# Designs tried in a protein design chat: miniprotein binders against q96jn8r1131to1294. Part 105

Target 1, 164 residues: q96jn8r1131to1294
Amino acid sequence: TLEFLENHGKNILLSNGNRTATRVASYNQGIVVINQPLVPQLLVQVRIDFLNRQWTSSLVLGVITCAPERLNFPASACALKRAAWLLRGRGVFHNGLKICEKFGPNLDTCPEGTILGLRLDSSGGLHLHVNGVDQGVAVPDVPQPCHALVDLYGQCEQVTIVNP
Below, E stands for the ipSAE of ESMFold2; O stands for the ipSAE of OpenDDE; V2 stands for 0.75 times the mean of E and O plus 0.25 times the DockQ between their complexes.

## First folded at step 10 (miniprotein)

Design ctl_y2 (at its last look DockQ between E and O 0.84; V2 from the best seeds 0.00; counts 0 for: pae E 2.1 > 1.5)
Fold by ESMFold2, look of step 11:
Structure ctl_y2 (fold): chain B 164 residues (1-164), chain A 82 residues (1-82)
Amino acid sequence: as target 1 above (164 residues)
Amino acid sequence: SPEEIIEEIKKLIEEAIWLAMKGDKTKAVELLQKALDLVNKLGDTEFQKAVDDALKAIDKGDPSYAESILDEALELAEEKSE
């Protein structure tokens, strides 16, 4: 069963059998990682449960290729400078550098109830799904093994892992 | 000391990003200008550029990018002061 790892950002409270993550303070320190690596045909999905409109920006999705159990997380995923591929706003980032200006929808505009998914295709391409709709390949060749990462950033204060 | 100056810069940056995340660009820019004055006293050209780039990112409405730039710059400045 997919769960968020106990190694997470310091403002995160895990609940619901470690399938729900809540950011309980501030706008940052909200990184969580899925406990199993992505494999072909595995669709990792999270639902946006709660947005706090007092903040700007919203959640970040992506993958990390380092072993996550003992990783020291920075305050935000955007500060990951190594082994990270991130979807933020409309952009795609590799190790903190923007590599694509516009991919898929603007994540900052996804409302509560949106279901966001990540999966690898057989070629190592990372796909984003939005409410069941494949947005295409965000990153064409992600090294494996990798783990799905969510940063409950800015407006995003709660997400829950949901089954496909 | 340089360590004390870096701690003050860190405080200003954290407050500035907090305000930018709340949508208060005007106050965020004001605090980053104060941080830049202190960075200038360190004589760290790379840090000066990072603050300038962060100011541009905030003006474009991208405080999370500003945060990432400034976090890296703080790490490098702390390493130089040891």
Scores: ipSAE 0.440, ipTM 0.730, lowest interface PAE 2.1, mean pLDDT 90
Fold by OpenDDE base, look of step 11:
Structure ctl_y2 (fold): chain B 164 residues (1-164), chain A 82 residues (1-82)
Amino acid sequence: as target 1 above (164 residues)
Amino acid sequence: SPEEIIEEIKKLIEEAIWLAMKGDKTKAVELLQKALDLVNKLGDTEFQKAVDDALKAIDKGDPSYAESILDEALELAEEKSE
């Protein structure tokens, strides 16, 4: 069963069998990691449940290749300096550096109800899915094992893991 | 003292980022400029650069990056003061 790990950002409250993450304070400290590593053809999806429009920016989605159970999470995913491939806005980032300017939809403008998915293909390419539509390879040749990461940042205050 | 200055810088940074995240870029920049003045008193060139970069980030509409580099800079400055 896909769940968020108990090791999470300080402002996160898990519920619904650890399938729902809610940021209950401020705009940051909202990183969560999904328990099972991504394997080829496994589609991991989260739904944006609630947005708080008082904040700018929104969730960050990506993967980490370090052990998540003992990771000391920074206040935001963009502060991850190693073993991190992230989707933020329309950009793709590796260890804090932008490696792609425009990819897929702008995550900062995804409305509530949007379902975002991550999937590894057989060649190790990381795909983004938006509402079930494959947006293509965001990151080629991602090291394995890796875990899906969601940063409930800015506007994004709640997400839930959903099945395909 | 350096410790007191750092605490004041920290408060300014926290408020600046908060404002930036609220969409008030102008006020955020003003506060960071005040922070920069205090950083200059410390003589910490690395911290100064961090604030400059953060200002640029906020101007570009990337407060999250600003937050990350400022938090790192604060951490380093605190370590230096110990």
Scores: ipSAE 0.576, ipTM 0.807, lowest interface PAE 0.7, mean pLDDT 94
Fold by ESMFold2-Fast, scan of step 10:
Structure ctl_y2 (fold): chain B 164 residues (1-164), chain A 82 residues (1-82)
Amino acid sequence: as target 1 above (164 residues)
Amino acid sequence: SPEEIIEEIKKLIEEAIWLAMKGDKTKAVELLQKALDLVNKLGDTEFQKAVDDALKAIDKGDPSYAESILDEALELAEEKSE
């Protein structure tokens, strides 16, 4: 079953059988990673449970290709060097470099209840799903193995893994 | 000492990013300009460039990027000072 790893950002509290992640302090230190690799056809989905609008910007979604179980997470996913492909705001980023200006919806404005999904296609293309709708290929040719990552940054203070 | 200066820079940066994340860009910029003055006293040109880049990021409404480059610059400066 899909769970968040026990290794996570220091402001995270896991609950609901490690299927809910809550950022209990500040606006950062909120990275969580799914407990199994994102293999082709696996759709990993999280629901935005709670937004605190005192903060600018919101959650980041993506994948990392390094082993996450003992990783020392930075304050935000934006700081991940090497081995990271991220969707932040409307942009797509590879290791801090913006590779696409506008992809999918603005993640900074998705309301509570939004379900965000990550999936690899058979060619290694990373897809974003929003409320069940495939937004297309955000990143082609993601190396394997890779792991789905959520950064509860800024406004997004709680997410829960939801099954298809 | 360099260690004391770096600790003060760190506090200014932390407060600046906090304020930027709350949408108060004006105060965030003011604090980063104070941090830049202290960075100049260290003579660390890489750190100076990081603060300049962070100021531009905050001006563009990207405090998370500003935080990432400043955290990296702080870590490097701390390593240099022991």
Scores: ipSAE 0.684, ipTM 0.839, lowest interface PAE 0.9, mean pLDDT 90
ESMFold2 (binder alone), look of step 11: mean pLDDT 83; pTM 0.792

Design kg1 (at its last look DockQ between E and O 0.89; V2 from the best seeds 0.83)
Fold by ESMFold2, look of step 11:
Structure kg1 (fold): chain B 164 residues (1-164), chain A 96 residues (1-96)
Amino acid sequence: as target 1 above (164 residues)
Amino acid sequence: DEKERKIEEIIYRAFELVDKGELEEALELIVEAIRLAVENKDEDLLVWAIYIIANIAQELGDPELLEKVLELAEEAYELTKDPEIKWLIEYLEKDL
C-alpha cells in the first residue's frame, strides 16, 4: 500500500493512514517521500488538496536515489545535495543543475484538484502524468532504486496519495 | 558541524541567486564555497558546489567558464571517484 514515510520534513503532519500530508507551519520543511521505490508498473499519484496563494512558488516533485528512511531532509528539496532529480516550476534539475528548461506544466500555477503522477518506464525514464495524461519523459535514465518525493513548498499545503 | 552548515548555506544561496537572475553574485558566492570545501576537504560539499557552478556557467552561457568547470570536475573525480561527478563530466561533454 502506498503511504508517505514517517521520516519527513519537520512541518509535515501525516493523516488518512499516512496517505495525506499537510504542511502545518511556515512555507518549507515540507518534504515527504513515498514508502515504496518506483518500479516500471508503479504509478504514484498525488492530488493537490490545498494551496495558499500568498506564496509565489509551489510544490516540487521528483525522485531520490538514496535510502530515505534515515535521511535528514533539508528545508527545501532544492537543497538536496545529491541523488536528487526534481521537477520545479517548468524546469528539471539534478542536484541543483538545470538539465531541462521546459517540461510539462508550470507546477507553480497548478490549481487545487490537480493530480500529479510519477512513474518509471521500462528504460528507466521518469514520466510525469497530469490529470491522467502522460507528459512524456522528464529524465531519460534514472538510477534505481529511487523513491518518489513531494516537497509541499510555498503555496502547497496539502496533498493526498490517490489511486490511478 | 558549523563549518559544513556555513558552506551548505552559501551553496544554496548561490542557487537561489540564479533564480533571481543575479548570476554574477551567485558566481562570487559559489567560488568562495568551493574554496572553503577544498580547504575543509569536504568531498560531498565540493561535489554539490561543482554542480552549482556548472549551473551558473550554463545560465551565463560562458563557454570559457564551462571549460574551467569541466577541468575542475575532472580533478575532483580523480580525488573522489564520486559517480555523481562522473555523470556531470559526461553531461558537460555532451554540450561541448
Scores: ipSAE 0.782, ipTM 0.910, lowest interface PAE 0.7, mean pLDDT 91
Fold by OpenDDE base, look of step 11:
Structure kg1 (fold): chain B 164 residues (1-164), chain A 96 residues (1-96)
Amino acid sequence: as target 1 above (164 residues)
Amino acid sequence: DEKERKIEEIIYRAFELVDKGELEEALELIVEAIRLAVENKDEDLLVWAIYIIANIAQELGDPELLEKVLELAEEAYELTKDPEIKWLIEYLEKDL
């Protein structure tokens, strides 16, 4: 089953069989990684459970192509120095380089209950799903294996892995 | 170590400045980070810094700077054979 790895950001508390991640302090240190690597046609989804309006910005969603078990997570996904493909706001980023200015909905404004999904297609394209709707290819050729990553940042305080 | 931490902090600061639109200051910082990364022979931080300067150049819309970044990336790739540098080279070549 899909779960968050025990190796996670310092402010994360896992629950619900490690399917729920809650950031219990501050606005950062909230990175979690899903245990199973993405494989073609597997849809991995998380639901935004709680938003805290005390903060600005929201979750970052993406994939890493390094071994997650050995990764020392920085305070935010933006500080991942390599092997990172991230969706932040409306932008797509690779190791800090903005490779797409406007893609899909603005993740900073997604309300509670929004279900965000990641799926690799047969060509290695990474798709974003929003509430079950395929938003298209965010990253055209993602190195494999890769793992889905969620940064519970800013407003986003809790997410839960949900099955399709 | 301390040097590594310093370089990381500079790179992160540069990144933050980019988000604020303070691109000129970001550029100054990232150039320093690159210099330091090279001096310390820190491949990981060099790769990171190259991506950041590429982003800055892109945000500035400076084709001359982008060309210099491409050259820098090519030199770095010759030394490291890092796949992510190769990716960046290919990415930049498509946009130049």
Scores: ipSAE 0.831, ipTM 0.922, lowest interface PAE 0.5, mean pLDDT 94
ESMFold2 (binder alone), alone request of step 10: mean pLDDT 80; pTM 0.771
ESMFold2 (binder alone), look of step 11: mean pLDDT 80; pTM 0.768

Design kg10
Amino acid sequence: DEKERKIEEIIYRAFELVDKGELEEALELIVEAIRLAVENKDEDLLVWAIYMIANIAQELGDPELLEKVLELAEEAYELTKDPEIKWLIEYLEKDK
ESMFold2 (binder alone), alone request of step 10: mean pLDDT 76; pTM 0.698

Design kg11
Amino acid sequence: DEKERKIEEIIYRAFELTDKGELEEALELIVEAIRLAVENKDEDLLVWAIYIIANIAQELGDPELLEKVLELAEEAYELTKDPEIKWLIEYLEKDK
ESMFold2 (binder alone), alone request of step 10: mean pLDDT 79; pTM 0.756

Design kg12
Amino acid sequence: DEKERKIEEIIYRAFELADKGELEEALELIVEAIRLAVENKDEDLLVWAIYIIANIAQELGDPELLEKVLELAEEAYELTKDPEIKWLIEYLEKDK
ESMFold2 (binder alone), alone request of step 10: mean pLDDT 79; pTM 0.758

Design kg13
Amino acid sequence: DEKERKIEEMIYRAFELVDKGELEEALELIVEAIRLAVENKDEDLLVWAIYIIANIAQELGDPELLEKVLELAEEAYELTKDPEIKWLIEYLEKDK
ESMFold2 (binder alone), alone request of step 10: mean pLDDT 80; pTM 0.756

Design kg14
Amino acid sequence: DEKERKIEEIIYRAFELVDKGELEEALELIVEAIRLAVENKDEDLLVWAIYIIANIAQELGDPELLEKVMELAEEAYELTKDPEIKWLIEYLEKDK
ESMFold2 (binder alone), alone request of step 10: mean pLDDT 79; pTM 0.755

Design kg15
Amino acid sequence: DEKERKIEEIIYRAFELVDKGELEEALELIVEAIRLAVENKDEDLLVWAIYIIANIAQELGDPELLEKVLELAEEAYELTKDPEIKWMIEYLEKDK
ESMFold2 (binder alone), alone request of step 10: mean pLDDT 78; pTM 0.728

Design kg16
Amino acid sequence: DEKERKIEEIIYRAFELVDKGELEEALELIVEAIRLAVENKDEDLLVWAIYIIANIAQELGDPELLEKVLELAEEAYELTKDPEIKWAIEYLEKDK
ESMFold2 (binder alone), alone request of step 10: mean pLDDT 76; pTM 0.706

Design kg17
Amino acid sequence: DEKERKIEEIIYRAFELVDKGELEEALELIVEAIRLAVENKDEDLLVWAIYIIANIAQELGDPELLEKVLELAEEAYELTKDPEIKWLIEHLEKDK
ESMFold2 (binder alone), alone request of step 10: mean pLDDT 79; pTM 0.757

Design kg18
Amino acid sequence: DEKERKIEEIIQRAFELVDKGELEEALELIVEAIRLAVENKDEDLLVWAIYIIANIAQELGDPELLEKVLELAEEAYELTKDPEIKWLIEYLEKDK
ESMFold2 (binder alone), alone request of step 10: mean pLDDT 80; pTM 0.761

Design kg19
Amino acid sequence: DEKERKIEEIIMRAFELVDKGELEEALELIVEAIRLAVENKDEDLLVWAIYIIANIAQELGDPELLEKVLELAEEAYELTKDPEIKWLIEYLEKDK
ESMFold2 (binder alone), alone request of step 10: mean pLDDT 79; pTM 0.740

Design kg2
Amino acid sequence: DELERKIEEIIYRAFELVDKGELEEALELIVEAIRLAVENKDEDLLVWAIYIIANIAQELGDPELLEKVLELAEEAYELTKDPEIKWLIEYLEKDK
ESMFold2 (binder alone), alone request of step 10: mean pLDDT 79; pTM 0.745

Design kg20
Amino acid sequence: DEKERKIEEIIYRAMELVDKGELEEALELIVEAIRLAVENKDEDLLVWAIYIIANIAQELGDPELLEKVLELAEEAYELTKDPEIKWLIEYLEKDK
ESMFold2 (binder alone), alone request of step 10: mean pLDDT 80; pTM 0.767

Design kg21
Amino acid sequence: DEKERKIEEIIYRAFELVDKGELEEALELIVEAIRLAVENKDEDLLVWAIYIIANIAQELGDPELLEKVLELAEEAHELTKDPEIKWLIEYLEKDK
ESMFold2 (binder alone), alone request of step 10: mean pLDDT 79; pTM 0.753

Design kg22
Amino acid sequence: DEKERKIEEIIYRAFELVDKGELEEALELIVEAIRLAVENKDEDLLVWAIYIIANIAQELGDPELLEKVLELAEEARELTKDPEIKWLIEYLEKDK
ESMFold2 (binder alone), alone request of step 10: mean pLDDT 75; pTM 0.708

Design kg23
Amino acid sequence: DEKERKIEEIIYRAFELVDKGELEEALELIVEAIRLAVENKDEDLLVWAIYIIANIAQELGDPELLEKVLELAEELAELTKDPEIKWLIEYLEKDK
ESMFold2 (binder alone), alone request of step 10: mean pLDDT 74; pTM 0.652

Design kg24
Amino acid sequence: DEKERKIEEIIYRAFELVDKGETEEALELIVEAIRLAVENKDEDLLVWAIYIIANIAQELGDPELLEKVLELAEEAYELTKDPEIKWLIEYLEKDK
ESMFold2 (binder alone), alone request of step 10: mean pLDDT 75; pTM 0.678

Design kg25
Amino acid sequence: DEKERKIEEIIYRAFELVDKGEMEEALELIVEAIRLAVENKDEDLLVWAIYIIANIAQELGDPELLEKVLELAEEAYELTKDPEIKWLIEYLEKDK
ESMFold2 (binder alone), alone request of step 10: mean pLDDT 79; pTM 0.755

Design kg26
Amino acid sequence: DEKERKIEEIIYRAFELVDKGELEEALELIVEAIRLAVENKDEDLLTWAIYIIANIAQELGDPELLEKVLELAEEAYELTKDPEIKWLIEYLEKDK
ESMFold2 (binder alone), alone request of step 10: mean pLDDT 79; pTM 0.753

Design kg27
Amino acid sequence: DEKERKIEEIIYRAFELVDKGELEEALELIVEAIRLAVENKDEDLLVWAIYIIANIAQELGDPEMLEKVLELAEEAYELTKDPEIKWLIEYLEKDK
ESMFold2 (binder alone), alone request of step 10: mean pLDDT 78; pTM 0.731

Design kg28
Amino acid sequence: DEKERKMEEIIYRAFELVDKGELEEALELIVEAIRLAVENKDEDLLVWAIYIIANIAQELGDPELLEKVLELAEEAYELTKDPEIKWLIEYLEKDK
ESMFold2 (binder alone), alone request of step 10: mean pLDDT 74; pTM 0.656

Design kg29
Amino acid sequence: DEKERKIEEIIYRAFELVDKGELEEALELIVEAIRLAVENKDEDLLVWAIYIIANIAQELGDPELLEKVLELAEEAYELTKDPEIKWLIEYLEK
ESMFold2 (binder alone), alone request of step 10: mean pLDDT 80; pTM 0.767

Design kg3 (at its last look DockQ between E and O 0.87; V2 from the best seeds 0.85)
Fold by ESMFold2, look of step 11:
Structure kg3 (fold): chain B 164 residues (1-164), chain A 96 residues (1-96)
Amino acid sequence: as target 1 above (164 residues)
Amino acid sequence: DEKERKIEEIIYRAFELVDKGELEEALELIVEAIRLAVENKDEDLLVWAIYIIANIAQELGDPELLEKVLELAEEAYELTKDPEIKWLIEYLEKDK
C-alpha cells in the first residue's frame, strides 16, 4: 500500500491512513515522500485536493535518490542540496540547476482535481503523467533507488495518493 | 552549525534571485557563498553552491563564466570525489 512516510515537512498533517497530506501552516515545510521506491510497473499518483490561489507558486513534484526515512528536510524542496530531481512550474531541476526549461504542464496553474503521476521506464527515465496521460520523459536516467516526493508549496495545501 | 545554516541561506537566496531575473546579484551572492563554504570546509555546501553558480552562468549565457565554473567543478571533484560533481562536469561538457 502506497502511503506518505512519517518523516515529512514540519507543517504536514497526515490523514486517511497516511494517504492524504495537508499543509496546516505557512507556505512551506510541506515536503512528503512516498513510502516505497519507484520500480518498473509502479505508477505513483497524487490528486491535488485543495489550492490557495493567494500564492503564485504551487507544488513541486519529483524524486530523491537518497534514503528518505531519516533525511532532514529543508523548508522547500528546491533547497535540497543533493540527490534531487524536481519538476517545478514548467521546468526540471537537479539540485537547483535547471536542466530543462519547459516540460509538461505548468504545475503552478494545475487546478484542483488534477492527478499527477510519476513512474520510471525500463531505461530509468522518469515520466510525468497528467490525468492518466503520459507526458514523456522528464529526466532520462534517474539513479535508483529513488522515492517520489511532493512539496505542498505555496498554493498547494492538500494532496491525496490515488490509484487508477 | 550556525555558519552552515547562514551559508545555506545565502545559496538558497541566490537561487531565488535567479527566479526573479536578478542574475548579477545572484552571482555576487553565490561567489561569496563559495568562499564561505571553502573557509568552513563544508563539502556538501560547496558542491551545492557549484550547482547554483552553474545555473547562474547558464542563465547568463556567458561561455567564459561557464568555462570557469567547469574548472571549479573539476578542482572540487579532485578534492572531494563527490559523484554529484562528476555528474555536473559531464552535464556541462555535454552542452559544449
Scores: ipSAE 0.837, ipTM 0.929, lowest interface PAE 0.5, mean pLDDT 92
Fold by OpenDDE base, look of step 11:
Structure kg3 (fold): chain B 164 residues (1-164), chain A 96 residues (1-96)
Amino acid sequence: as target 1 above (164 residues)
Amino acid sequence: DEKERKIEEIIYRAFELVDKGELEEALELIVEAIRLAVENKDEDLLVWAIYIIANIAQELGDPELLEKVLELAEEAYELTKDPEIKWLIEYLEKDK
């Protein structure tokens, strides 16, 4: 069963069998990692449950290629020093380097109820799914193993892992 | 340690400045961070800083700076053999 790891951001409260993550304070410190590594053709999805409009930006979605159980999470995913492939806004980032300017929908404007998915293809390409629709390859060759990461940042206060 | 924290803070600041579009100031800071990382022999922070300066160079659209970043990355790779530096080198070469 897909769950969020107990090792998470300081402002995160897990519930619903660790399938729901809620940021209960401030606008940051909200990183969570899904327990099972991504494997080819496995679609991992999270639903945006609640947005807090007092903030501007929203969640960051991506993968890490380091051991998640040992990771000391920074206040935001953008501050991950390495082993990070992130979708923020419409951009794709690797360790702080913008490798794609415009990809898929703007994550900062996704409404509540949006289901975001990550899937590796057989070539190691990381696909973004939005409400079940494959948006294409965000990262063409992701090192494996990797784990899906969600940063409940800014507006995004709660997400839930949902099964396809 | 204190030195590591200082370098991290500089990198964080540089990153924030990039997000604000303050690229020139970000560049100054990240160059300092790189210097300090090298002096402190902090490979992790060096790698991170190199990615950040690459991003700055990219945002500035400065081909000369990008070339210098590539050279820096190559030197760093020879020293560290870090796979993520190798990735960066390949990325930068493809975007030429």
Scores: ipSAE 0.850, ipTM 0.930, lowest interface PAE 0.5, mean pLDDT 95
ESMFold2 (binder alone), alone request of step 10: mean pLDDT 80; pTM 0.760
ESMFold2 (binder alone), look of step 11: mean pLDDT 80; pTM 0.764

Design kg30
Amino acid sequence: SERKIEEIIYRAFELVDKGELEEALELIVEAIRLAVENKDEDLLVWAIYIIANIAQELGDPELLEKVLELAEEAYELTKDPEIKWLIEYLEKDK
ESMFold2 (binder alone), alone request of step 10: mean pLDDT 81; pTM 0.776

Design kg31
Amino acid sequence: SERKIEEIIYRAFELVDKGELEEALELIVEAIRLAVENKDEDLLVWAIYIIANIAQELGDPELLEKVLELAEEAYELTKDPEIKWLIEYLEK
ESMFold2 (binder alone), alone request of step 10: mean pLDDT 82; pTM 0.783

Design kg32
Amino acid sequence: DEKERKIEEIIYRAFELVDKGELEEALELIVEAIRLAVENKDEDLLVWAIYIIANIAQELGDPELLEKVLELAEEAYELTKDPEIKWLMEYLEKDK
ESMFold2 (binder alone), alone request of step 10: mean pLDDT 79; pTM 0.754

Design kg33
Amino acid sequence: DEKERKIEEIIYRAFELVDKGELEEAMELIVEAIRLAVENKDEDLLVWAIYIIANIAQELGDPELLEKVLELAEEAYELTKDPEIKWLIEYLEKDK
ESMFold2 (binder alone), alone request of step 10: mean pLDDT 78; pTM 0.736

Design kg34
Amino acid sequence: DEKERKIEEIIYRAFELVDKGELEEALELIVEAIRLKVENKDEDLLVWAIYIIANIAQELGDPELLEKVLELAEEAYELTKDPEIKWLIEYLEKDK
ESMFold2 (binder alone), alone request of step 10: mean pLDDT 68; pTM 0.554

Design kg35
Amino acid sequence: DEKERKIEEIIYRAFELVDKGKEEEALELIVEAIRLAVENKDEDLLVWAIYIIANIAQELGDPELLEKVLELAEEAYELTKDPEIKWLIEYLEKDK
ESMFold2 (binder alone), alone request of step 10: mean pLDDT 79; pTM 0.747

Design kg36
Amino acid sequence: DEKERKIEEIIYRAFERVDKGELEEALELIVEAIRLAVENKDEDLLVWAIYIIANIAQELGDPELLEKVLELAEEAYELTKDPEIKWLIEYLEKDK
ESMFold2 (binder alone), alone request of step 10: mean pLDDT 79; pTM 0.753

Design kg37
Amino acid sequence: DEKERKIEEIIYRAFEQVDKGELEEALELIVEAIRLAVENKDEDLLVWAIYIIANIAQELGDPELLEKVLELAEEAYELTKDPEIKWLIEYLEKDK
ESMFold2 (binder alone), alone request of step 10: mean pLDDT 78; pTM 0.727

Design kg38
Amino acid sequence: DEKERKIEEIIYRAFEAVDKGELEEALELIVEAIRLAVENKDEDLLVWAIYIIANIAQELGDPELLEKVLELAEEAYELTKDPEIKWLIEYLEKDK
ESMFold2 (binder alone), alone request of step 10: mean pLDDT 78; pTM 0.740

Design kg39
Amino acid sequence: DEKERKIEEIIYRAFELVDKGELEEALELIVEAIRLAVENKDEDLLVWAIYIIANIAQEMGDPELLEKVLELAEEAYELTKDPEIKWLIEYLEKDK
ESMFold2 (binder alone), alone request of step 10: mean pLDDT 80; pTM 0.764

Design kg4
Amino acid sequence: DEKERKIEEIIYRAFEMVDKGELEEALELIVEAIRLAVENKDEDLLVWAIYIIANIAQELGDPELLEKVLELAEEAYELTKDPEIKWLIEYLEKDK
ESMFold2 (binder alone), alone request of step 10: mean pLDDT 79; pTM 0.763

Design kg40
Amino acid sequence: DEKERKIEEIIYRAFELVDKGELEEALELIVEAIRLAVENKDEDLLVWAIYIIANIAQELGDPELLEKVLELAEEAYELTDDPEIKWLIEYLEKDK
ESMFold2 (binder alone), alone request of step 10: mean pLDDT 79; pTM 0.755

Design kg5
Amino acid sequence: DEKERKIEEIIYRAFELVDKGELEEALELIVEAIRLAVENKDEDMLVWAIYIIANIAQELGDPELLEKVLELAEEAYELTKDPEIKWLIEYLEKDK
ESMFold2 (binder alone), alone request of step 10: mean pLDDT 78; pTM 0.734

Design kg6
Amino acid sequence: DEKERKIEEIMYRAFELVDKGELEEALELIVEAIRLAVENKDEDLLVWAIYIIANIAQELGDPELLEKVLELAEEAYELTKDPEIKWLIEYLEKDK
ESMFold2 (binder alone), alone request of step 10: mean pLDDT 75; pTM 0.684

Design kg7
Amino acid sequence: DEKERKIEEIIYRAFELVDKGELEEALELIVEAIRLAVENKDEDLLVWAIYIIANIAQELGDPELLEKVLELAEEAMELTKDPEIKWLIEYLEKDK
ESMFold2 (binder alone), alone request of step 10: mean pLDDT 76; pTM 0.710

Design kg8
Amino acid sequence: DEKERKIEEIIYRAFELVDKGELEEALELIVEAIRLAVENKDEDLLVWAIYIIANIAQELGDPELLEKVLELAEEAYELTKDPEIKWLIEYMEKDK
ESMFold2 (binder alone), alone request of step 10: mean pLDDT 79; pTM 0.746

Design kg9
Amino acid sequence: DEKERKIEEIIYRAFELVDKGELEEALELIVEAIRLAVENKDEDLLVWAIYIIANIAQELGDPELLEKVLELAEEAYEMTKDPEIKWLIEYLEKDK
ESMFold2 (binder alone), alone request of step 10: mean pLDDT 80; pTM 0.773

Design kh1
Fold by ESMFold2-Fast, scan of step 10:
Structure kh1 (fold): chain B 164 residues (1-164), chain A 96 residues (1-96)
Amino acid sequence: as target 1 above (164 residues)
Amino acid sequence: DELDRKIEEIIYRAFELVDKGELEEALELIVEAIRLAVENKDEDLLVWAIYIIANIAQELGDPELLEKVLELAEEAYELTKDPEIKWLIEYLEKDL
């Protein structure tokens, strides 16, 4: 069963059997990680439940290749300069480097109810799914093991894990 | 130790300057942090600092600096054998 790890950013409250993450303060300190490695063909999906339009940017989604269970999370995922492949806005980033300018929809503009998914293909390519539609390979050949990460940054104050 | 803490603080300060768009000052700080990390044999901080200088070089769009970052990454790979440095070398070779 997919759940968020109990090790998470300090502004996160988990509920609904650790399947719902709510950021209860500020705009940052909202990183959550899925409780098991993202293995090929596993589709991890989260639904955007609540957006606070007071903030400009929104949710960041991606993978990390370090062990998350005892990781001391930074204030935001964009501060991860090691072991991170992230989708932010329309960009794809590796350890802060922008490796793709425009990939998929702008994550800063996805409305409440949007379902975002991460999946590795059999060749290790990381795919983004938006409302069930595969956006293609954002990152080729992701190292294993890796873990799906969601940063409830800015506008995004709540997400829930949903099954395919 | 104390030197590791100081190197980490310099790297953090460089990152803050990048976030503020003060790229020239960030570059000066991160070059110093890389030098100290090499001298102190701190492989983790060295890899982090190299990714930050790569970020600065990419944002500046300076081909000469990108070439120097590639050379620096190649030297760091000989020292660390770190797979993220290997990835960076391959990425920079394609980008250049």
Scores: ipSAE 0.473, ipTM 0.745, lowest interface PAE 1.9, mean pLDDT 86

